# VHH binders against Protein SAR DEFICIENT 4 (SARD4), part 9

Target 1, 283 residues: Protein SAR DEFICIENT 4 (SARD4), of Arabidopsis thaliana (Mouse-ear cress) (q9fly0)
Amino acid sequence: QNYTVSSPSSLLLMPSWSSSSSLPYMGVKLVTYFPHNSSQNLPGIHGSYTLFSSTTGQTLATMDGTVLTLYRTSSVSGLGSKILARDDSQVLIMVGSGALAPHLIKSHLAAKPSLRRVIIWNRTPQRAQELAETLSKDPQHKEISFDSHDSLDQIIPLGDIISCATNSTVPLVKGEFLKPGTHLDLVGSFSHEMKECDDNAIQRGSVFVDNDTAMIEAGELAGAFERGVIKREDICGNLVELIKGDKEGRKSSTDITVFKSVGSGTVDLLTAQLVHETYLSRC

## First folded at step 4 (VHH)

Design f15 (from a1 with T50D L100T Y102S F104Y F110T; framework vhh_surovatamig_d1)
Fold by ESMFold2-Fast, scan of step 4:
Structure f15 (fold): chain B 283 residues (1-283), chain A 123 residues (1-123)
Amino acid sequence: as target 1 above (283 residues)
Amino acid sequence: EVQLVESGGGLVQPGGSLRLSCAASGFTFSSYAMSWVRQAPGKGLEWVADISGSGGSTDYVDSVKGRFTISRDNAKKSLYLQMNSLRAEDTAVYYCARDTYSDYWSGYPTDYRGQGTLVTVSS
């Protein structure tokens, strides 16, 4: 549920539970969105996650919803790259330099150890430069060069993996500039009005999703189906199907692969359970 | 305090041209991407164009590509929108807007906008 508090400020509720006795938890993620907080150097998004016993209704844990979401989202993108990106990928392009960007970069680097260069783009160039400088100081990234660039269209053709985490409502990545073999990771869109790539990128790519709700919620896909750019049966698989081996990932070194994720309350719940149980085991 | 002041709007006939200007103050202008957004009568806000802090990257909504050009002058702390081949559908109040701090979850791309300048395309 999304509730407008005072336009453009909102409150989002994301409850999750399972009818399975194997998951004896239920939870709710509460997210506040106050875009004008940037004027005070405060994050626009704040969140909390409350975990309950599904048996008694007791509150078991309260945790930072933003941290949970960053961890979960970046892990899903990294898994997508591990399955879909080429093993000889050298260049990662990070589109966006918000809170999720450093986590996405680290996940992609872990998924594809062949990566040697990261180029960061952001509409506000200072943010990209600051992130590149921060990451370049990490001793774990001695073999990785970090740079920022102001022209997205000039760097897209260089990317072996392109990861997008923006709140864009207009396409940033143009399909005409994608080189053969590229993996395009689309994280930012979660509503019909949001899109990080154009129809050409979707049409050129072999499209995979984290879960089937991406076909309903993501602007890159929902609109493309309505316009006849691609059909729903053209979607090559979801993450579960890829992990189980029920669907093939990349079929050739020249394929362009596209991974669209929107997240799920179930993955949030599983992540919260893991955090809670890990805490208890280390007490 | 952050201030954005638009000017250059007016009445123009279909096929005509207008140049909008925005004077910015109260922040380091060159460090922020800037946008033009518009609101047509009875409609919601629509993003039109944006430009990176250095001016090296620009993007446009499909309906204005090839007709509108966004530009900036960082020394003058000014943002511009050159509008050519204007159509009745371009009639709107146009707002100069500063990009938000990059925040993954932000559903609104701008944190400050000006008072707007009216563009009317009709005979």
Scores: ipSAE 0.013, ipTM 0.268, lowest interface PAE 8.1, mean pLDDT 83

Design f16 (from a1 with L100S D103E F104L F110S; framework vhh_surovatamig_d1)
Fold by ESMFold2-Fast, scan of step 4:
Structure f16 (fold): chain B 283 residues (1-283), chain A 123 residues (1-123)
Amino acid sequence: as target 1 above (283 residues)
Amino acid sequence: EVQLVESGGGLVQPGGSLRLSCAASGFTFSSYAMSWVRQAPGKGLEWVATISGSGGSTDYVDSVKGRFTISRDNAKKSLYLQMNSLRAEDTAVYYCARDSYYELWSGYPSDYRGQGTLVTVSS
């Protein structure tokens, strides 16, 4: 539910719960959107997540919504790559070098141990260079080379996995430059005006979503349905269907796969449970 | 370096009009929602209007709805605020701001605004 506090400032409530005994939790994500905050040197988006026992109603944890979103989003993208990307993938292209980028890179590297090279692109080239230098110094990445590049179109054809986490409203990834076998991970768009790839990429790819809400909210899909580029029935499956084996992922080494995620209250709840239980086990 | 440079402010009579401009550089202008924010004498910052990166959606604080129009020219990397039927209450320093709503994923800080342009509505 979205509530206007004082236009254009709003409060978003995202509750989630389950009747499953394996998930004895319920939660609510509270997000404030205050665009004027940029003028006060404050982030425009603030979030908190409160976790409750679904058995007793007790408050179990309150956690930073941004940190939860970083872990949740990168984990979902990693699962997508684990299922959809080729097992012999060597080159990861990271499109964007914001707060999500280092988490996405680590998740993709964990999902596909065959990866050996990461190339980072950002609208501000210095941000990409700084991230590449920082990650290259991590001992966990000693077998991985990190580079930055200022021309996105030149590096897209090199990518076995291309992960996008930008605020773009104009397509960045052109479908014509995607090589056969590529996995395209689209994280940034969550509204109709946002899109990180063009219609050609959607049309060439086998498209999967994290949940069905992505077909309503994401500009790459909602717009493509509206223009007749792809039909809703052409969506190959969602994450739950892929995990359960109800839908097959990649069918051949030459297939282009596309994974569009927008998040969900259920995934936030699962992530909050993991954070809470990990904290309890670690002192 | 992200730069936002406002212009067009000045002294205007009640009921008059002004058009503010903001020249942006150092980032991909069309990828960001942009806002106008103002600060009246002795008061805090107040959001006035926002426009999406494409220009397809706009939003305004209730006190300026029907009087102010936010617009952009992505080819020129410029943001505008057309202010009509100005009132004494509109007296403020007006700032062009890069909207923080889209900042989390792109790597830019969410706090960029220009130096401001003074609008005084007085006889």
Scores: ipSAE 0.005, ipTM 0.175, lowest interface PAE 10.7, mean pLDDT 82

Design f17 (framework vhh_surovatamig_d1)
Fold by ESMFold2-Fast, scan of step 4:
Structure f17 (fold): chain B 283 residues (1-283), chain A 124 residues (1-124)
Amino acid sequence: as target 1 above (283 residues)
Amino acid sequence: EVQLVESGGGLVQPGGSLRLSCAASGFTFSSYAMSWVRQAPGKGLEWVATISGSGGSTDYVDSVKGRFTISRDNAKKSLYLQMNSLRAEDTAVYYCAKEGYYDFWTGSGPHDYRGQGTLVTVSS
């Protein structure tokens, strides 16, 4: 549910629950959007997540919704890479150097231990340089080289995995530059105006989604359907279908795979459960 | 405070040329990618071209490739769009735009900052 507090400020309510006895939790994400906060040097968006027992209704945990979203989103992308990317992938291109970028990089590195090089691109080159320098100093990454580059088109052909987390409303990744075998991970778009890749990338790729809502919300897909670039029935599967083995992932070493994620209340709930249970196990 | 001021628009005949300029202030100009976006009468915003902070990479919408050239002068904090072989379809208000902030909470950030715009009319 979305409530206008005072235009343009709003409050969003995002509940989730399951009838499955194996998931004895329910939760709600509360998000406030105050775009004028930037004038006071405050973030425009704040969030919290509350986890309840589905058997008693008792409040079990409250947590920062931003931190939850970082871990949830990057974990979903990592799982996509584990299933769809080549096991011999060596080069990760990170498109975007915002708060989500370091978490995405870590998730892809964990998913594909063959990775040895990370090249970071950002429209503001200094942010990419700073992130590459920061990550290169981490002892956990001593076997990984980190670089930044200001020409995205020049580095796209090098990428075995390309992960995008930007607010772009114009295509950044051009399908013509994708090499055979690449896995393209699209995280940033969540509205019809947003797109991180062009129609050529969607047409060349075998497209998978985290959930069917991505076909409605993401500009790369909604726009492609509208223009007849691909049809809804051309979508190869969603994450649940891939995990269950109901749909085949990568069919050959030369296939280009595309994974578009927009998130879901169910994954938020599963992430909150994991955080809660991990906390309890450390008591 | 980010401020962008466009200039150079006007009336031109088909096949003609115009050079748009944008004067930027309130931020470290060389650290941000800059774009030109346009809005034709009765239509939505359309991205036209982007240039990286260093000026080393550029990108264009297909309809203007080979005709338009985006450039920047970081010392003067200025962005330019050289428009050649203009067509009636290029008629629009042209806006200078600065890279927006990415907010991972909603997957959205504030839109790119835009100036007041400059009108380009291509007509005989």
Scores: ipSAE 0.007, ipTM 0.245, lowest interface PAE 9.1, mean pLDDT 83

Design f18 (from a1 with L100S F104I S106E F110S; framework vhh_surovatamig_d1)
Fold by ESMFold2-Fast, scan of step 4:
Structure f18 (fold): chain B 283 residues (1-283), chain A 123 residues (1-123)
Amino acid sequence: as target 1 above (283 residues)
Amino acid sequence: EVQLVESGGGLVQPGGSLRLSCAASGFTFSSYAMSWVRQAPGKGLEWVATISGSGGSTDYVDSVKGRFTISRDNAKKSLYLQMNSLRAEDTAVYYCARDSYYDIWEGYPSDYRGQGTLVTVSS
């Protein structure tokens, strides 16, 4: 549920529960979206997550919803790369240098240990430069080189994995520049007006989604369906189908794979459970 | 369709003043925070100042605080930067920018930028 507080500001409610006794939890994520907060050096998105016992209804935990969302979103992208990207991937292109970017980079590096180079692009180049410098100083990244670059079109052909986490409403990644074998990870769009790649990238790629809602919500897919660029039946599978082995992922080393994610309440609930149980084990 | 057109740059001596203007079209101007960003020769892009959609709050990079003033006229769909006590290190191309909507995905300011206007501070 999306409630407009005052245009363009909004409040989102994202409840989740399960009838399964193996998941004895239910929860609700509350997210506020205030785009003008950047003028006051405040994040535009704030969130909280409340976890309840599905057996008794007792409140078990409250946690930062933004941190939960960053962890969950980057983990889903990492899982997508683990399944779809080539095992010999060496170059990661990070498109965007916001709060998600360092988490996405870490998840892709963990998913594909063959990665050796990260190139960061951002519409404000200074932000990409600062992120590259910060990550290069991290002891965990001793074997990884970090660079920034001002021209996205020049670096796209270098990418074995390209991860996009922007709020762009105009395509940034052009399909014509994708090399054979590339995995394209599309994280940023969650509404019809947003899209991070052009129709050519969708047409060239084997497209997978985290869940079927992505076909309705993501501008890259909804727009492509409307224009007849790709049909809904051409979507190769969702994350659950890939994990279960019901759908095949990458079929060859030259395939371009595209993974579009929009998130789900169920994954948020599972992530909250893990955070809660980890906290209890440390206290 | 979104258009941002800067003007007011030029050559000015140290200690001088310039007023930059930006004319916006193609969107609801009052609904967006607006920023000025600059790029000095051979350097990356640097954020300079931001103003909220209503004009009620402003923020500046430390090096220009007390010297630069950002303002807007929503009726005229215009953004301004009054630059006083200019220094050689203020030499840069200055861009009018519409702020990004999503701090989770992108740093501010980075939705759309104009073509820029050159400010050269030199004797």
Scores: ipSAE 0.013, ipTM 0.203, lowest interface PAE 8.2, mean pLDDT 82

Design f3 (from a1 with L100G Y102E; framework vhh_surovatamig_d1)
Fold by ESMFold2-Fast, scan of step 4:
Structure f3 (fold): chain B 283 residues (1-283), chain A 123 residues (1-123)
Amino acid sequence: as target 1 above (283 residues)
Amino acid sequence: EVQLVESGGGLVQPGGSLRLSCAASGFTFSSYAMSWVRQAPGKGLEWVATISGSGGSTDYVDSVKGRFTISRDNAKKSLYLQMNSLRAEDTAVYYCARDGYEDFWSGYPFDYRGQGTLVTVSS
């Protein structure tokens, strides 16, 4: 549910529940979007997550919904890279320098230990430069080089893994520049008007999704189906199918793989449960 | 202290051309991506085009691709929008904006915009 509070400000509601006794929780993520907050040096996005007992309806916990989402989202992307990216991947391109970017970089580096170089692009180059400098200072990254670059089209052909986390409504990654073997991770879009890559990238790639909702919500896919660029049957699998081995991931070292994620209320719920139970175990 | 001042708007016939300019001051212009956004009468803000800090990459909304060209002159601290083959639906107030493009969770699409310049496309 998305509600315009006062244009351009909005409120988003993201509920989740399960009838399974193994997941005795239900929850709701509340997100506010106030883009004018930047003028006051405040984040534009604020989130809260409320966890309830699915047995009694009792309120069990409230927690920061943004932090929960950042960790959950980057972990899903890392898992996608672990399954779909080449084991000899050396160069990670990070498209975007927002809140998700440092978490995504860490997840991809953990998923593919062969990675040695990270190149960051952002529409505002200063933010990419600052992120590269900050990450270079982390002792855990002593063997990784971090750079920024101001021309996305020039660096795309270098990428073994390209991770996109932007609020773009126009394609940033052009399929014509993707080299054989690349894994393209698309994180930013979650509505029909948002897209981070063009139709060529979708057409060239073997496309996987985090869940089937991505085929409905993501602009890269919903629009491509509508225009006949690819068919729903051409989607190679979802995360659950890949993890279980029910669907094959990468079939050759030259395949371009595309992973489109929109998030899942179920994964949010599982993450909130883990946070809650960990808190209780510490008390 | 950050200032963005647009100019170049006016009345033009369908199929005509206009060039918008934006003079920037109060920040290191070359370090920021810049955008043009517009607001048609009775509508919300619509992003039109973005250019990276160096000018090395540009992006456009689909409806203006091939018709509009965004450019910048970092030495002059100026942003431009060349608008060709103008259509009635291009009628709007056009704003120069300093780009704050981040992911959705950062919530900063534009952190400063100018006062706007009106473009009217009619006979």
Scores: ipSAE 0.051, ipTM 0.458, lowest interface PAE 4.8, mean pLDDT 85

Design f4 (from a1 with S31D L100T F110T; framework vhh_surovatamig_d1)
Fold by ESMFold2-Fast, scan of step 4:
Formats: structure tokens, sequence, C-alpha cells
Structure f4 (fold): chain B 283 residues (1-283), chain A 123 residues (1-123)
């Protein structure tokens, strides 16, 4: 549910629940969207998540909606890599150095322990340099090489996994530079104007989505359908279908896989449950 | 307070040239990478070019490579965009921006930007 506070500002309510005994929780994500905040150097989106018992209705936890979304989004991308990327992947290219980037890097590293090098690119090169420097100082990453690079086109051919988390309206990843076997993870776009890769990347790749809403919301896919670059029927599967084994993931070591995510309330609920249960196990 | 003031926009014929300028104040200019971002009528924001704090590194969107040149003068606290071989599709409001990056949550470039300067490429 979306409620306009004062155009273009809004309040979004995203409730989720399940009738399954394996998920005895329900929750609601409350998000405020104030796009004019960018002119004040404030985040445009703020959120909270409240987890309830689906049995008694008791409030079990309240957590920062932004923190939850960062963990949820990065975990989904990591799961995508675990299923779709090659097990011998060595180089991760991180496109973007915003709030999601360090979480995405950690998730991909966990999903593919073969990874040994991370190269970070950002439109503002200084931010990529700062992130690479920060991560290289972390003792948890001493086996991993962290670098930044100013030219995206030069590093794309090196990537075994390429993860994008930008609000770009200009295609950043060009399909012609993707090497065989690459996994392309597209996180940033959630509107028709946003596009992190070109049509060639979509056309060359076996495209998977986290959920079917991605085909409507993401500019890389919605625009490609409208221009006839690919058809909706060409989408190889969604995350649920991959997990259940209803759809085949990577078919060969040379196949290029593309994973486009936009998020879902069900995954938010699963993530909140995991966070709550993990916290209880410590206390 | 941080302030960015663009100038140099105007009407130009296809194939023509313009030089945009941006005067910065309220922060240590040399510590920040700077970008030019544009918005065409009825379209979203598009990143155009970035220059590192030292001026040692530059990057451009593919559609302007070889035509546009970003530069800076740290002593004068000024950012420039030399635009050559202008095309109708370059018509946009051009914004000077400090340390711009995109993040998933803002929907817009994240950091300070100026009020913009209009560039119209038409005969």
Amino acid sequence: as target 1 above (283 residues)
Amino acid sequence: EVQLVESGGGLVQPGGSLRLSCAASGFTFSDYAMSWVRQAPGKGLEWVATISGSGGSTDYVDSVKGRFTISRDNAKKSLYLQMNSLRAEDTAVYYCARDTYYDFWSGYPTDYRGQGTLVTVSS
C-alpha cells in the first residue's frame, strides 16, 4: 500500500504473512519516500520493520528497515551467485560503492569461496578507492585482494561475477565485454528509467529474476520487452523455481547468467525471522 | 554552507561548442571528486562525466566520449565541461555535482548539486 503524504513524498506499508507453520511470523515494513531529501543530502528513503508472532499477535522485534533491506538484498544476490555463478569464480567486479556495496561483496564472497579478487568501480572514483581501502584493512578479508579502477569497460572482461548496485539511467555494463561464463547480478534498478546494463547483456545472458515483479519494474527488462529485444517467455526462471529445482540454472561453464532482483515482502519476512532467531540464540 | 553555481549554458546550433563552468564554495574543493550530471526534458538524471579530486582521473558516459572534456582548477575552486560537436540529444539542464554517486534508496544522485544551467542544441 502506498499513501501520498505530499506529492512526490509518500508512505509505503508492506505487510507480509504466511499460513505455513514453518513461518510462524508476520511483519510490516514501513517506508517513507521523500525524493527532495537528496537536495538536503539526506537519504530519500527511511524505514522500519516490525515482526509479530502469527500465533499470538505479540510484537517480537522492531528493526531498522534500511538495515534489514541491506541484509535481505545482499543475501538474495549471494543466493543468486551460489546457484548461478561458476564454482571456480575468482574475480568479483563491484559496480557501485554505495550502502549496498560492502554487503553485496561479503555475500558474494560467502557464496563463492573461490573468489580471490574484488575490483570496485564507481562514477565518483574516490568513493571506490575509499571502499577498497576500507575493505583491504579488514582482517576477515586478508585472503582477498581489493582494488578500484577508473575504467569500467576495461575491468568487465575480467569479471567472473559482476554485481551492480547503482541508480544509473545510463547502461554501465556492456554485453559485448562480458566473457563467457560470467554471472551478472543487477540490483539497482527498480523503475523504467533505471538501467545498469545494455540490451546486448540481456540478449546474451540466460536471465533469471528474484520474482516476477522484476519484469514489470526493472528498466533493463521492461524496456527490452517493449523494444522486442527479448520476450517475457525467454525469462529462464525466478528464485523460488530455482530453489525448488523446477527450473534449471546454469547449463554450462560458458553460459552467461543474469540475475535481476527488485525484492519481495516474503524475503523481508524470512530475513526478519532469521535476524530475530539469531539474536535470541546470543541472548 | 556548500554552494555550487553553474554558468555557460545557452542556445547553440548542432555541431557547435559550449564551455560550462561551476564555481564551488563552502568546502575543500580539492578533497572531492566532481561530476557533471544532466537531465533532458521529461527524462531522468543522467551522469555525464567525473573527475578525481587531483584531476588525475576522468571518466565519461560513452555517448560523449571524444566530444566532451571535464577539467578542474583547484586553486580557483572551479569545475569545467568543454562540449564539442553538440547534438540535439545533448539538450538538457546540466548540473555540477560534488562527489555524486547513485545508491538504491535515493532515486537521485546522492550529494550536493547546483541549480543547473540549460543547454539547448537546436537550429
Scores: ipSAE 0.000, ipTM 0.231, lowest interface PAE 11.0, mean pLDDT 82

Design f5 (from a1 with A33D L100S Y108S F110S; framework vhh_surovatamig_d1)
Fold by ESMFold2-Fast, scan of step 4:
Structure f5 (fold): chain B 283 residues (1-283), chain A 123 residues (1-123)
Amino acid sequence: as target 1 above (283 residues)
Amino acid sequence: EVQLVESGGGLVQPGGSLRLSCAASGFTFSSYDMSWVRQAPGKGLEWVATISGSGGSTDYVDSVKGRFTISRDNAKKSLYLQMNSLRAEDTAVYYCARDSYYDFWSGSPSDYRGQGTLVTVSS
C-alpha cells in the first residue's frame, strides 16, 4: 500500500509471508519515500522491517529496513554469481558507486574466491576513485587490487563478472563489448523506464531472474519482450529453480549469463528470520 | 495499475459454507503466488491460505486445514476460497493478496491487497 504524506512524499507498506510451510513468520516493510531529501544531503528512502509470528500474530522483532535491504540485495547477487559465474573469474567490474556498491563487491568476492581485481566505474568519476581507495585499505582485501576507470566501454571487455547498481534509464553495458564467459548482474532497474544494459546483452545472454516479477517490472526485460528481442519462454530460470537444481545454470565456459534481480518479499522474510533466529541464539 | 476485487462475503450460520472470489487485473496473474488473509474484529491480520502461481502447491493455517480450499483460474484471472464448516471464530474481513516483494528504489510497492469482503458467522 502506498500513502501520500505530502506530495511527492509517501509512506509505503509492503507485507510479506512465505508460501513455504517451513517458515512460521510474516513481515512488513515500512518505507518512507522523500525524493527531495537529496537537497539536504539525506537519503530519499528510509525503512523499517517488523517480523511477526504467522501462528499468533505477535511482534517478534523490528530492524532497520535499509540495512536489511542492502544485505539482502547483495547476498542475492552473490548467490547468482556463485551459481552462474565461472569459477576462474578474476576481474569484477562494478558499475555504480552508490550505497549498494561496497556490499555487492564484498558479496561477489565471497562468491568467487578466484577474483583478484575490482574496477569501479561511476558517472561521477571521483566517487568511483574514492570507493576504490576506501576498499583498498581493508586488510581482508590485501590480495585484491581496486581501481577506477572513466571509460565503461573500455573496461567491459575485461570483466568476468559485471555488477550494475545504477538508476540509469539509458543502457550502460553494451552487449557487443561483453566477452564470452561473462556473468552480468543487473540490480538497479525496477521500472519499465530503467535499463542498465542494451537489447544486445539480453539477446546474447542466457537470462535468469531472481523471481518472475522481474519479467514484468524490469525495463531490460519488459521492453525486450514488447519489442520481440526475446520471448518470455526464453528466460532460462529463476533463483529458486537454480538452487533446487530444477534448471541448469551455465552450460559452457563461453556462455554469457545474465541475472536480473528486482527483489522479493520472500527473500526479505528469509533474511529477517535469519536475523531474528541469530539474535535468539545469543539470548 | 494492480487491482484486486473481492466478492462472496455475507452472513452465514455456523456449519455453513461460503465461496469467496477475487478478480485480479493489471498484472500477469499466473506469475504470482496468491493468498487470502483475514482480520477479525479487534485483531491483527492473519494469513489464511496461499496458492502458487501454477496452482500446483497450496498451504493453509492449521485452524482451517480440511475446512477451507484455495484455488485459482489463471485464464479468468480469479482467486477463490471455498469455506466449509464455518465457525464463529472465522468471522473476519477477508482480503485477496498478491505476494509482495520489496524494492527500496521504487516510489511504489509491487504488493497489493484488495478492499476486503466481510464474512460474519452467526446464528
Scores: ipSAE 0.000, ipTM 0.124, lowest interface PAE 11.7, mean pLDDT 81

Design f6 (from a1 with G53K D99E L100G P109S F110S; framework vhh_surovatamig_d1)
Fold by ESMFold2-Fast, scan of step 4:
Structure f6 (fold): chain B 283 residues (1-283), chain A 123 residues (1-123)
Amino acid sequence: as target 1 above (283 residues)
Amino acid sequence: EVQLVESGGGLVQPGGSLRLSCAASGFTFSSYAMSWVRQAPGKGLEWVATISKSGGSTDYVDSVKGRFTISRDNAKKSLYLQMNSLRAEDTAVYYCAREGYYDFWSGYSSDYRGQGTLVTVSS
């Protein structure tokens, strides 16, 4: 739900709830959009998440919407890799070195324990190098090598899993460089103008989405449908269908799989529940 | 101010038809692609159909393809959804939506939606 506060400023609501006894929670994400905040060096978007008991209606927790989003987004990508990437995957390519990148890397490493090397690319090479150095010092990564590289096109053919979290409006991952068997994880695009891979990657891949709204929101998909690169019927399934076993994931070791995510209120609710329960278990 | 007002919902038997309408005001209607999205009881928002600014191209979710038709009248500033061969699973609140801003934390593409119109498919 979008409410205009003072044009162009708005308040957005994303409620979620379940009738299941295994999910005795409900929640709401509140997001404010104030584009004029840039004149004050403030972020234009602020968010919070409130978790309630679905039994009593009591407020159980409030949490920062940004932190929740980073955690839930990376968890969704990790689950995508667990289902769609090859079990013998060894090389992870991280495209982007922003706030999502370290969370995405950790989630993919957890999803595919076969991973042994992470290569990071960023438009600003210094950021990729710094992230690689930081992660290499983490004791939990003792068996993982971390590198950065200046040429994306040179490292794409090495990737068993390629994860993208950029704000690019120009394709970064070119389908012609993808090797057979690669899993391509597309996280960064969230509007029609944004596009992290080209039409060739979409055409070559078996495309899955986290939620059907990705077919509307993501520039990689909306544009490909418009240009006739693929049809909406060619989308192989969404995350819920994959988890339930209603749709088959990877069909062979040579298939290229593509996972496009944009997020959902349901995943926010599940993430908030996990945060709340983890907190309680430590008190 | 931007306003989207849906109408045409109601109770209908399986196999029946309904036509939803959306009246738009407060913006240049012909400058925006428009969509219908729905929310079934206890579930999240699901995109149903989109129509381009001119009306020259349309897209549908697979489950309604061949049954639903989205259309628009830019002179009347109105959006329509013709729903045929309705099924119990089509039961939902249907929202008229303007293409717009995607917020990273929202996961939903529209900057404006109407109040919705309830469609119940039941014997």
Scores: ipSAE 0.000, ipTM 0.116, lowest interface PAE 12.2, mean pLDDT 82

Design f7 (from a1 with L100E Y102H F110E; framework vhh_surovatamig_d1)
Fold by ESMFold2-Fast, scan of step 4:
Structure f7 (fold): chain B 283 residues (1-283), chain A 123 residues (1-123)
Amino acid sequence: as target 1 above (283 residues)
Amino acid sequence: EVQLVESGGGLVQPGGSLRLSCAASGFTFSSYAMSWVRQAPGKGLEWVATISGSGGSTDYVDSVKGRFTISRDNAKKSLYLQMNSLRAEDTAVYYCARDEYHDFWSGYPEDYRGQGTLVTVSS
């Protein structure tokens, strides 16, 4: 639901709930969009998430919506890697060095403990260098090497897992440079004009999505369907189907897998529940 | 002190061309991606184009693709926007911006912005 507060400013409500007794929660993400905030040095988008008991209706927790989105997005990508990437993956390429990048890196490292090297690329090389330096100083990364590189095309062939979190509207990852066995994680696009990889990457890969709405919202897929590059029937499965075992993930060590995520209210709810229960347990 | 100074704006007839320039100082220019953003009268800021630090990759809003070309000269610490086939809808104040962070939430890929240069497309 979208509400105009004062044109062009708006408030979005994104509720989620479940009738399952195993998920006794419901929640709502509240997002404000104030495009003129840049004049005040403020982000245009702010969010909060409120978690309620589905049995009593009591408010259980209120969380920062941006922080929740960072955790939710990176966790989904990590789960995708756990299911689809090779267990012997050694090199992670991080495409983008924004707020999502450190969370994505940590999630992929947790999902594939075989990872030993992270190479970061960003349109502004200085940001990639700074992120690599920051992460290399973290004691929990003692066994991981961090580098930055200024040529994306030169490092793509090195990647066992390639994770993209950019706002690009032109392809960054070229399918021709993907090596056999690579897992490509596409996080950044959430509209028809946004696209982090070319049609060749989609055509070469076995494509999975976090949710079927990715086929409607993501430029890499919506555009590919329009041009006849692949058909909707060629999509190999979604995250729920993979977790339940209804669809097979990686079929061979040489398969290229592609995971496109756009997020969902249900995943936000599950993430909020996990954060709330972890906090209460004092872990 | 980071400074960005735009120039090259003016009055142009529909279908005409203009080239905008931005002089950068106070930072290592080649290490940062640069963008052009614009604000039409009575409207909000709109991102127009971005170029990587090396100049190897460029990105554009759909409404200007094929008409506008972003470029840079790292030796001169200058950013350019070549605008062709100008339309009345392109009338705006154009700002040179240094892009510091790619945030998934961010609708404005700018960290520092200049004072702007006015482009008026009318007959």
Scores: ipSAE 0.012, ipTM 0.287, lowest interface PAE 8.7, mean pLDDT 83

